# Ledger of designs, part 81: VHH binders against Profilin-1 (pfn-1)

Target 1, 132 residues: Profilin-1 (pfn-1), of Caenorhabditis elegans (q9xw16)
Amino acid sequence: MSGWNAYIDTMTAAAPSIKRCAIVGAADGSVWARTEADNVFKASEEELKTFVALFNDVTQVPAKGADIEGVHYVVPRTEESLIFGKKENTGFFAVKTKSAVLIAVYEGPNEVAAQVRKAVESMQTYLNNAGY
Key: E = the ipSAE of ESMFold2; O = the ipSAE of OpenDDE; V2 = 0.75 times the mean of E and O plus 0.25 times the DockQ between their complexes.

## First folded at step 12 (VHH)

Design uc78 (from uc76 with S109E D110E N112R; framework vhh_7pa5_2)
Fold by ESMFold2-Fast, scan of step 12:
Structure uc78 (fold): chain B 132 residues (1-132), chain A 124 residues (1-124)
Amino acid sequence: as target 1 above (132 residues)
Amino acid sequence: QVQLVESGGGMVQPGGSLRLSCAASGFTFSSYAMSWVRRAPGKGPEWVSTISGSGGSTSYADSVKGRFTISRDNAKNTLYLQMNSLKPEDTALYYCATGGPQPPPLPGEEYRYWGQGTQVTVSS
């Protein structure tokens, strides 16, 4: 595997409530690394291409929601370079860097969501500082 | 266990051509972007090219644009790099890797995702 798998491992270790996650190219949604086996991140390349394009104008996303792994999430609002969604006890956080989008799908209450957000934002900061 | 095996390197004169191959196993090849990375004597790794899982998009380092072509055969789990108009500056050990451009190392990481590589030497 690529060195991007170490980034997946780092995020899931920091926030164990992450059920599935991936690192994809910001330009095309191509998969660089993802969780596998029992935790496989199942989004297709076509779905991911559509998803990363949402970062071109995040203000449009709350009206439409977002689809990840064939699941439609309500997106209550967006922040710069951050899209997050919720569906009952599950949710996701997606952050954009210069060249990548990090997506983490989690399960649990709001306290758990805060830990997941911190993990992906910390990684976003690290990658941006490294020029990615 | 993920395994990547590079082949096709050799010695050529400037202006020559080589085709590199990378045989992949242990993961769903068609679901991952794949890259070629090279390491010249005395230098660090340099990203060369990336292709998406479907093969629908490609990208290249400025130093190789117009000379190198990346491609893949998902039925054979094989990645290729066609290298034309080779220059002495292309002399390096070439590696294939899963994913996009080479990531920055995490604290304590040692680039353990590199395979054995295949040597390309361009000399007169």
Scores: ipSAE 0.328, ipTM 0.683, lowest interface PAE 3.0, mean pLDDT 86

Design uc79 (from uc76 with S109D D110E N112K; framework vhh_7pa5_2)
Fold by ESMFold2-Fast, scan of step 12:
Structure uc79 (fold): chain B 132 residues (1-132), chain A 124 residues (1-124)
Amino acid sequence: as target 1 above (132 residues)
Amino acid sequence: QVQLVESGGGMVQPGGSLRLSCAASGFTFSSYAMSWVRRAPGKGPEWVSTISGSGGSTSYADSVKGRFTISRDNAKNTLYLQMNSLKPEDTALYYCATGGPQPPPLPGDEYKYWGQGTQVTVSS
């Protein structure tokens, strides 16, 4: 499925607690790569278009939250190019690069969340350094 | 299980036209953005064009804007590239791929394509 699948594989290997993951275009939310089969990331193109637009002004996101896969997440705060949220025992981290948005949905306690965040931020840094 | 099969290439004179096709199977075609990428002899891969899963948005490399049109038929799991006003510089092996512009390879990896590509040669 092209080179973007290698990035999905790298993130899930680095943080096995990632349940579902996707790489989408920053401009339109179109899916470039995602987890499939037992862990299919199933968000509509319209939902993802709305989601990536949140990065245009992350300071507005904590007041309204964010929707991923039809699930509404509470977003306690944001950082520069990072949006993260919680819903019961699930959560997500989403980071923006120049061209892409990396989204990882996980399940587990705060220790697991820290591992997931590290994995997506490491990949964000690599892509940004490569001009993506 | 993902398969991509390119076709429609051939030899054409400068100023001519060709229409490339990519038949996709083994994944939910309409959920993925699709791209055309080309590789000229002795060169690295060059991204050509991308279309979103719905077909609602498209993007093109500066070298092909106004000459090439990307489209898709989700009912037939097929991606197309209509190439008009072809130039000798368009001579390359053309591949289709899932996703947007190809990322850099991860350390230790090479660029990989799922299909054999289809050869386009523009000469007089």
Scores: ipSAE 0.566, ipTM 0.798, lowest interface PAE 1.4, mean pLDDT 87

Design uc80 (from uc76 with S109T D110E N112G; framework vhh_7pa5_2)
Fold by ESMFold2-Fast, scan of step 12:
Structure uc80 (fold): chain B 132 residues (1-132), chain A 124 residues (1-124)
Amino acid sequence: as target 1 above (132 residues)
Amino acid sequence: QVQLVESGGGMVQPGGSLRLSCAASGFTFSSYAMSWVRRAPGKGPEWVSTISGSGGSTSYADSVKGRFTISRDNAKNTLYLQMNSLKPEDTALYYCATGGPQPPPLPGTEYGYWGQGTQVTVSS
């Protein structure tokens, strides 16, 4: 399909607890690659447009939370290029690069969350180093 | 099974125009951003343009801004590239791909793209 599918495959291989993930355009939230079939990432383009706009001012996000796939997540805090959220046993990590936002939805406890964060940040670093 | 079939290439003189088409099947076309990528003789792939799934957002490489227009018809699962004011430097094999600008390849991988492409030659 595209070179972005390799990034989906790499993240899911590095962190098997990722249930669904996507790579979307930072400017508009358009889907570039996502998990499919039984693991399809089902966020609408309009929801993703709203989501990527949160990176314009991450300091506002903890007060509002974030919606992904119609699920409202509590966002306890943010970092400059990182938004993460929790809802019971489910969570997500989203990281922004110059051109893209990588979103991974996972299931499991804090030990699992750390592995997912590492996988997503590894891809973010690789893209940032390449100017993406 | 994703299939992308490019067409519309040909030979044209400098200043001429061509319209390329990409027929997509095997996936939910309207959910994905789509791009045009080209490979000139002796060079690596160069990203040309991207359009969002809804068609509401477009972007272009600096080399083609103002001359090329990307568009899509989601009812027909077809992507288009209108190329105006063609230059010899636009001579390349053109192919379509899902997603935005192609990322740097991961170690041990190549650029992911489907189809045989369509040849555009700009010459006297």
Scores: ipSAE 0.587, ipTM 0.797, lowest interface PAE 1.3, mean pLDDT 88

Design vc55 (from va19 with E98L T99D; framework vhh_4orz_3; at its last look DockQ between E and O 0.87; V2 from the best seeds 0.78)
Fold by ESMFold2, look of step 13:
Structure vc55 (fold): chain B 132 residues (1-132), chain A 123 residues (1-123)
Amino acid sequence: as target 1 above (132 residues)
Amino acid sequence: EVQLVESGGGLVQAGGSLRLFCAASGFTFSDYSMAWLRQAPGKRREWVALISYAGDYDYADSVKDRFTISRDNAKNTVSLQMNSLKPEDTAIYFCAALDSFDEGDSTYEYDYWGQGTQVTVSS
């Protein structure tokens, strides 16, 4: 499928532990694409606007955590363009490109988290190189 | 050398309380996010609570109204206050540390683990 949905499919295929995933605009959190149907990414537009703004200064995020889909995640680490959140046996990785934020919510033990990070960062690099 | 040493475990009746402590040494404690995990007999190790290096925290849903995590950077300790204990809380409780500033660690695995302290909650 043309458009942004193909990138959703690429990330979920690369890391099957991703349960829900979205590509949102970095400026305003508008949803460009997301997982659908039984795996609907359910974050509200207000939540996503707040979420993408975290990338304005990732160093402030560990003090307050991050909310996605109404779930609070503790953020034990960030990097310049990456936020990692953890809640029980689930978590998320979010990365910023030039124009977008990629969000992947996963379930599983620590070894699957590394796969999720690699899938999301590979897409981040690809989209950045493509000008997005 | 790095050490994480748990204490405060023991035998308690259902409905009782315990406070676990984790004493840390050999690293800059304030740079680490700290977690409590537990492993019950026959079960996988599971996340109980996490407190970031900057103070945000959360709990597994099964314990969130009963347990409280806190840290004291001056004393290099993290603690877990456990109230309203149930037999299903019986487990070995482990303290773990994640370097919040290790940019070379792409796995986000805990860097250090304690040896654990036994908590046994009798019916």
Scores: ipSAE 0.617, ipTM 0.838, lowest interface PAE 1.3, mean pLDDT 90
Fold by ESMFold2-Fast, scan of step 12:
Structure vc55 (fold): chain B 132 residues (1-132), chain A 123 residues (1-123)
Amino acid sequence: as target 1 above (132 residues)
Amino acid sequence: EVQLVESGGGLVQAGGSLRLFCAASGFTFSDYSMAWLRQAPGKRREWVALISYAGDYDYADSVKDRFTISRDNAKNTVSLQMNSLKPEDTAIYFCAALDSFDEGDSTYEYDYWGQGTQVTVSS
């Protein structure tokens, strides 16, 4: 399947505070789709492989944090298939589906974070229901 | 009643040090990530440091090698050791708490804030 960028567009339209995002393979961190041009998601393949492995045990993540695009984020909260990272006026939500991990980096005050979470969780539900 | 009470602020000369404390009560301190933010005269509030409930931490680039955040769960305190202070560090410093176990459709803003403590660094 190709055309995964349509799902990137859906998430960014639902939460305009998302600055960069990607859909990557849960097994290896391979990029299926990402934001491009002036909003290019810049994580390396090695970084993404390390990142998706965090979902093997999310309860260990708050002790070490997470790195995305060469930036370290403190992780204040995890849930079974969700990692929330925070740094200054920026942060991220990452959620795992059956075969994918969705990563959305946003900018704005904490008040916009709930909208970003809603956007990624809606896509997580959609992809799980579609068998991904 | 939930309270965050800052202390340790004061007047210090450039190059000096101060240690700020934030004493928490009325909630399960060990379940919260803790932050320090500051607001300088005529400026917007800015983040300084964050420490998770599990101990990972990070700093704003402007303070990274000079400030150290730590927490003591037995005493329900978070502290900020400030070394090599500069006039640009002059601000009111605020302690804030973020619930790390509030699951589901919840907010990701800080739940609790202190009243702030003044830090003044003279040249």
Scores: ipSAE 0.706, ipTM 0.856, lowest interface PAE 0.8, mean pLDDT 89
Fold by OpenDDE, look of step 13:
Structure vc55 (fold): chain B 132 residues (1-132), chain A 123 residues (1-123)
Amino acid sequence: as target 1 above (132 residues)
Amino acid sequence: EVQLVESGGGLVQAGGSLRLFCAASGFTFSDYSMAWLRQAPGKRREWVALISYAGDYDYADSVKDRFTISRDNAKNTVSLQMNSLKPEDTAIYFCAALDSFDEGDSTYEYDYWGQGTQVTVSS
């Protein structure tokens, strides 16, 4: 469990605009690690179960949006293993690995989104190479 | 040439209504999510509403339940119905487009902007 926390720290260090972050099981949405203290990732197990299931068919997500931590996000863009949500000056990037989903909720102007994506995709690549 | 042209702005009394339109041309409208943003004098530009290319939408908390965003892909238009207007809604309203399929767009910023339309709500 402590090992997964290190990956949370790596992502948040790589993109300071990330406010909350979580690593969850791709199959059931179980929480493996998440930001704590002043930036607690607060999504429920039920919500995460629904969220990770979005990756079963990402093409449908832009029509319905995505909910995280009780907040609805419009999803203007998806890729096979990526979901991008947007709400005011906030958003999220979620990427799927072999066995996990990485979720990063960020705050800031549109310009910060690129850095956030890079952070989560870098971790995605690392974990995939490690077999996760 | 890409063009976004806003219309429908004007002067209205508090409690009144306006309907803004944005006409798009020069790009594949149906591939873009469309947003309305506004900038009041001396204030930073703020997000108002967003509708995805697939039709899901959301609003800023300050306009929720008063404003309605919609799009017509057949006419290449996005609209913003503004009800129960308040003086604090006074601003230049901009239409913006976000490409949903361009993998080369790594910034996730709006790709195209209109020139804006003035909305003034008097007390």
Scores: ipSAE 0.887, ipTM 0.934, lowest interface PAE 0.4, mean pLDDT 94
ESMFold2 (binder alone), look of step 13: mean pLDDT 83; pTM 0.835

Design vc56 (from vc55 with L98M; framework vhh_4orz_3; at its last look DockQ between E and O 0.95; V2 from the best seeds 0.82)
Fold by OpenDDE, look of step 13:
Structure vc56 (fold): chain B 132 residues (1-132), chain A 123 residues (1-123)
Amino acid sequence: as target 1 above (132 residues)
Amino acid sequence: EVQLVESGGGLVQAGGSLRLFCAASGFTFSDYSMAWLRQAPGKRREWVALISYAGDYDYADSVKDRFTISRDNAKNTVSLQMNSLKPEDTAIYFCAAMDSFDEGDSTYEYDYWGQGTQVTVSS
């Protein structure tokens, strides 16, 4: 448990625009780690179960969008293991590893999105190499 | 050449309606998500509405239930129906396009912008 929290800290340190972050099981959406304190990631288990299932067919996600923490995001772009959502001056990047889904919700102008993606994808690569 | 041309702006009284149009050319319209943004005098440009290339959409809280975004891929147009207009809706409205398939676009910014159309709502 504590080990996964370190990965949350690494992502949030790499991209200051990340406001909330979570690492969840890819199979069932179970929470392995999440931001706490002033920036609690508040998605429910039911919502996360639905969210991680989006990766079963990412090509359909832009037509329906994605919901996180009770907020609907338009999804203008997906890749095989990546979902990008946008709403006003906020958005999220979600990436899938071998066994996990990393979710980072950010706030800021469009310019911050690149840094957020880089932070999440870096962690994705690290975890994949570690077998997770 | 890529071009986005807004139209439909003008002067309207509070409570009135306008319909904005954005005509796109020079790129594969159906591959792009389309957005409306606006900038009021002395204020920062703000997000108004976004419709994905696949048709899902959302709105800024300030315009929700009053504005409707839609697209017509056959005509390469995106529109914004604006009802129950308020003086605070006064702004230059911009149409913008975001490529949904360009892996080289690492910034996730809008790739193309229109010149904008003025909307003025009088009290």
Scores: ipSAE 0.892, ipTM 0.937, lowest interface PAE 0.4, mean pLDDT 94
Fold by ESMFold2-Fast, scan of step 12:
Structure vc56 (fold): chain B 132 residues (1-132), chain A 123 residues (1-123)
Amino acid sequence: as target 1 above (132 residues)
Amino acid sequence: EVQLVESGGGLVQAGGSLRLFCAASGFTFSDYSMAWLRQAPGKRREWVALISYAGDYDYADSVKDRFTISRDNAKNTVSLQMNSLKPEDTAIYFCAAMDSFDEGDSTYEYDYWGQGTQVTVSS
């Protein structure tokens, strides 16, 4: 198991609170890699296409929220290439690179969110530097 | 001085209604997402509702279709309309605020909390 799945493994090892994650194409939401089996990331292709389009104007996202895996998240914070969603003891961080969007769904109290953000931002930096 | 002050709690019969208010001061209210959480005796605090600074909102499944969260940025208030109350809704209700624009903040916890207001629902 090499290629894009290795990056999934790197993110989940860096932040154990990540329950499911994926790397998808920024243009169309096509899945490049995702967690599988007992931790399968189960967003549909249609949902992911809608989700990656949110990065066209992140300033509009907090007014509408975001849907991942059929779950609606309120979005309390966005930055130029980052969307943070929250629901109960769950949440997600999504970050955009030149050609990919990284999505990490985590479970646990908000205290673990900083670790999850650090994991996805580290990978974002790595992939941008690699030309992705 | 930052303050969140809850009001509107009280004793009601099952099936009744209450409206909770949270008055905020000491920070730029319109830049914060606002939440209601509750804690019953002997239980952990649980999330009830969240409204973003831009108006999107969501509810815990246990209160969905019965509770409504709203905010008034001109008055620095967030409110929670509670209908069809059940004995299981008995708890201290807390208002909480999360900064939506502090790019330097690496925490995603609530920054500010109120002291809570007691809601008691009798059968």
Scores: ipSAE 0.683, ipTM 0.846, lowest interface PAE 0.9, mean pLDDT 89
Fold by ESMFold2, look of step 13:
Structure vc56 (fold): chain B 132 residues (1-132), chain A 123 residues (1-123)
Amino acid sequence: as target 1 above (132 residues)
Amino acid sequence: EVQLVESGGGLVQAGGSLRLFCAASGFTFSDYSMAWLRQAPGKRREWVALISYAGDYDYADSVKDRFTISRDNAKNTVSLQMNSLKPEDTAIYFCAAMDSFDEGDSTYEYDYWGQGTQVTVSS
């Protein structure tokens, strides 16, 4: 099993409300790893290329929102390397590292959002420290 | 003191329309993303619509094409136009605000809530 898949497992274990997630290349959206089988992360290559480009200027994202897996999310907050999106009882957190974007799609009430953010930010820190 | 005050609720026959307003005070309204949520008797509170501080918006699928959210930063208001109302829309409607620039130990929950306004749609 690839080493990148272990990072997917780490994030989903840290925040069980994460239903789908992926690690994609920051430059082109290429998929390095994603949830598979029962919880397939179903974003197209074209969609992922557009999605990672949002990190070129996160301040513009709240005006237009973000699309992933064919779902439009309103983006009420961003930070330099983080985008938070909402749709009904679901949402996503995405964070950028030196080389990658980590995307986690969760289900649940707003109170679970903090644990999802913590899971992706912990991995962001780990990958940045490892040179990714 | 922060306040969110809803108005415009009432009793309406099915097929009718209502417009809800939420007046905000005590915070920098233009820095907040605003939402409408509702709670029907015996049910969980559910998301109805969200509009970001910068103007993007979306709706729950059950109300899409019937409801319109809008905001007026000059008047510190957010509104919800509700058309083609159904008995299933009967609920207490709440406006809520989320600080779009809060960093650090934020919970990503809504910071402020209104008292709610009752909407009752009769068959």
Scores: ipSAE 0.729, ipTM 0.876, lowest interface PAE 0.9, mean pLDDT 90
ESMFold2 (binder alone), look of step 13: mean pLDDT 82; pTM 0.828
ESMFold2, look of step 14: ipSAE 0.682; ipTM 0.859
ESMFold2 (binder alone), look of step 14: mean pLDDT 83; pTM 0.834
OpenDDE, look of step 14: ipSAE 0.881; ipTM 0.932
OpenDDE, second read of step 14: ipSAE 0.880; ipTM 0.930

Design vc58 (from vc55 with L98F; framework vhh_4orz_3; at its last look DockQ between E and O 0.64; V2 from the best seeds 0.74)
Fold by ESMFold2, look of step 13:
Structure vc58 (fold): chain B 132 residues (1-132), chain A 123 residues (1-123)
Amino acid sequence: as target 1 above (132 residues)
Amino acid sequence: EVQLVESGGGLVQAGGSLRLFCAASGFTFSDYSMAWLRQAPGKRREWVALISYAGDYDYADSVKDRFTISRDNAKNTVSLQMNSLKPEDTAIYFCAAFDSFDEGDSTYEYDYWGQGTQVTVSS
């Protein structure tokens, strides 16, 4: 894959506990790239439009949680451009850039969460510096 | 000194109910998300339920329609009502606290753990 799919590969290589991820438009949730095949990221564009709108006020998210791929996640922490969600032995990190939202769904104990966050924040920084 | 103290465990027949409590002290309880986890003999500790500092909650699929998590910020407690208990629910149950506002903490691990309370469900 070239273009946006290479960024998917970069994140999953940096944090192997990431099982599914996507890059979506911050304004409308349109999918720019995602994991495919056996690891397909299955969120609908309607679900993603609702999800990216959470970044309009991250302080409200812990009261409601977040839904991705039809799974409800409790959100115990947010930061200005970051949402962290948990469900059983899985979780997600989502970060916002100027024009996109990066979403990574991972499996593993909480010890792997730092690696996942680092992978998505490194890509966040790269895309912001590139004007995205 | 931070403390999380579980209580309410015991021996119960299959199909019965128990209510667990976790009393918290030594931190600003309302800033923390609270969880129940359990560990059966010879097994890894597993997530049972989580309630955010702002009140959203969810459960492991195996307990979802049988267990209810709740918190009381005025009393600094979190509780777990466990109904329709099965032998598979036998475990030590721990409460845990996650600092929802710990700026600069990149570990994303639970900050505090209780000592646990035993729940034994007999057939």
Scores: ipSAE 0.774, ipTM 0.895, lowest interface PAE 0.8, mean pLDDT 91
Fold by OpenDDE, look of step 13:
Structure vc58 (fold): chain B 132 residues (1-132), chain A 123 residues (1-123)
Amino acid sequence: as target 1 above (132 residues)
Amino acid sequence: EVQLVESGGGLVQAGGSLRLFCAASGFTFSDYSMAWLRQAPGKRREWVALISYAGDYDYADSVKDRFTISRDNAKNTVSLQMNSLKPEDTAIYFCAAFDSFDEGDSTYEYDYWGQGTQVTVSS
């Protein structure tokens, strides 16, 4: 859906430290939209299927971490609809909506993480209100 | 009062080993993910290793397969076993704590730091 690309643009504009971003189906990890061009989100279908399934029980994720784009992230924090991963000067925020999972991979010092979370959660709220 | 105290640093020859320890007090250790960072002279502080409160861990590429991070919640300690040390590993090593359950933390920075311990690897 071409309309989903606009939401990718909105998140990346709201947080410049976001390097790659994707909107995927919460049920199966199917890609609805993703960053492309110089910052292609490269997670495989199988990886995304596994990733979205983490939201079935987020309490177990910090014990095992999460893999995105073939990179392992330590997950020091989860909430009911949020997974936060960290690796060196990179990390990701993933949030779940009614029907989607939003994933934002960022690069920068720890200080940028708050802005990334805000961008993703703002989109989460918007999509939830829209029924997605 | 919150305190992180590093120990185990020192001078070692290239190829040698050291084991660093960080003793934590003044906070609920088991609720925190723990990290080791290091700062070499004239360089920025860099991430070395992280272990979540639940025990998952990862390393910087430069130390992977040489360093091992572990934690003991009963003793409120995190350790870093450093093998096959290289001169480029010379740095002040810091222990840091990350609150894994603070929903009010909007900075996503490490909450507590130690004073660091010097590691020097000679050629």
Scores: ipSAE 0.868, ipTM 0.924, lowest interface PAE 0.4, mean pLDDT 93
Fold by ESMFold2-Fast, scan of step 12:
Structure vc58 (fold): chain B 132 residues (1-132), chain A 123 residues (1-123)
Amino acid sequence: as target 1 above (132 residues)
Amino acid sequence: EVQLVESGGGLVQAGGSLRLFCAASGFTFSDYSMAWLRQAPGKRREWVALISYAGDYDYADSVKDRFTISRDNAKNTVSLQMNSLKPEDTAIYFCAAFDSFDEGDSTYEYDYWGQGTQVTVSS
């Protein structure tokens, strides 16, 4: 059992609109934990390596968008350590900590996005304070 | 003050084309991502296309390869070229603006909306 799965459970409990979620290494995109079974997060190693590299310069991301699980998302907003992607009734928030990137894919209208962002930012703060 | 004004809607036969325009005023257009959404009678509003402030874009599967979104920051306009129109495309089309630099926005909603323009595609 990975201890990191407890953090996945915490985020999905805080924001039930999260359909798939992962915690990956910031340096290489290696998966530390992810949702499994019927809601398995399915991103290739190469895709995740490409994705975490976006945090090297978030200002370039809105011009190119981001790909997660083979799906292209337009990125209408980035902040220093946050990427927000949108596609129809689905979207994602990704946040970077010292050592990790948290990715949460959600489904629902824009109104549910605030709860999802709050969940990933709370975990980002916790992990940063824990030295990750 | 702030306005989004759609134009270019109308009646067209199946297989035809229309070009919609959205003219923006009262805000810094280049800082906003722009979207087109539509609402057919008795249906929920659905997303059609989105273009970021920096130029990346995407489409709903139902309109992909038929519609093209573009923007002209010098003229404060976003456009939607609609080709190979189908009766199922009949709807009121809305232009919407999302502030890409408002880090205080906690709702992630569109900041501004147009009044919509009617598109009717006859069989």
Scores: ipSAE 0.759, ipTM 0.882, lowest interface PAE 0.7, mean pLDDT 90
ESMFold2 (binder alone), look of step 13: mean pLDDT 82; pTM 0.819
ESMFold2, look of step 14: ipSAE 0.726; ipTM 0.882
ESMFold2 (binder alone), look of step 14: mean pLDDT 82; pTM 0.823
OpenDDE, look of step 14: ipSAE 0.832; ipTM 0.906
OpenDDE, second read of step 14: ipSAE 0.833; ipTM 0.906

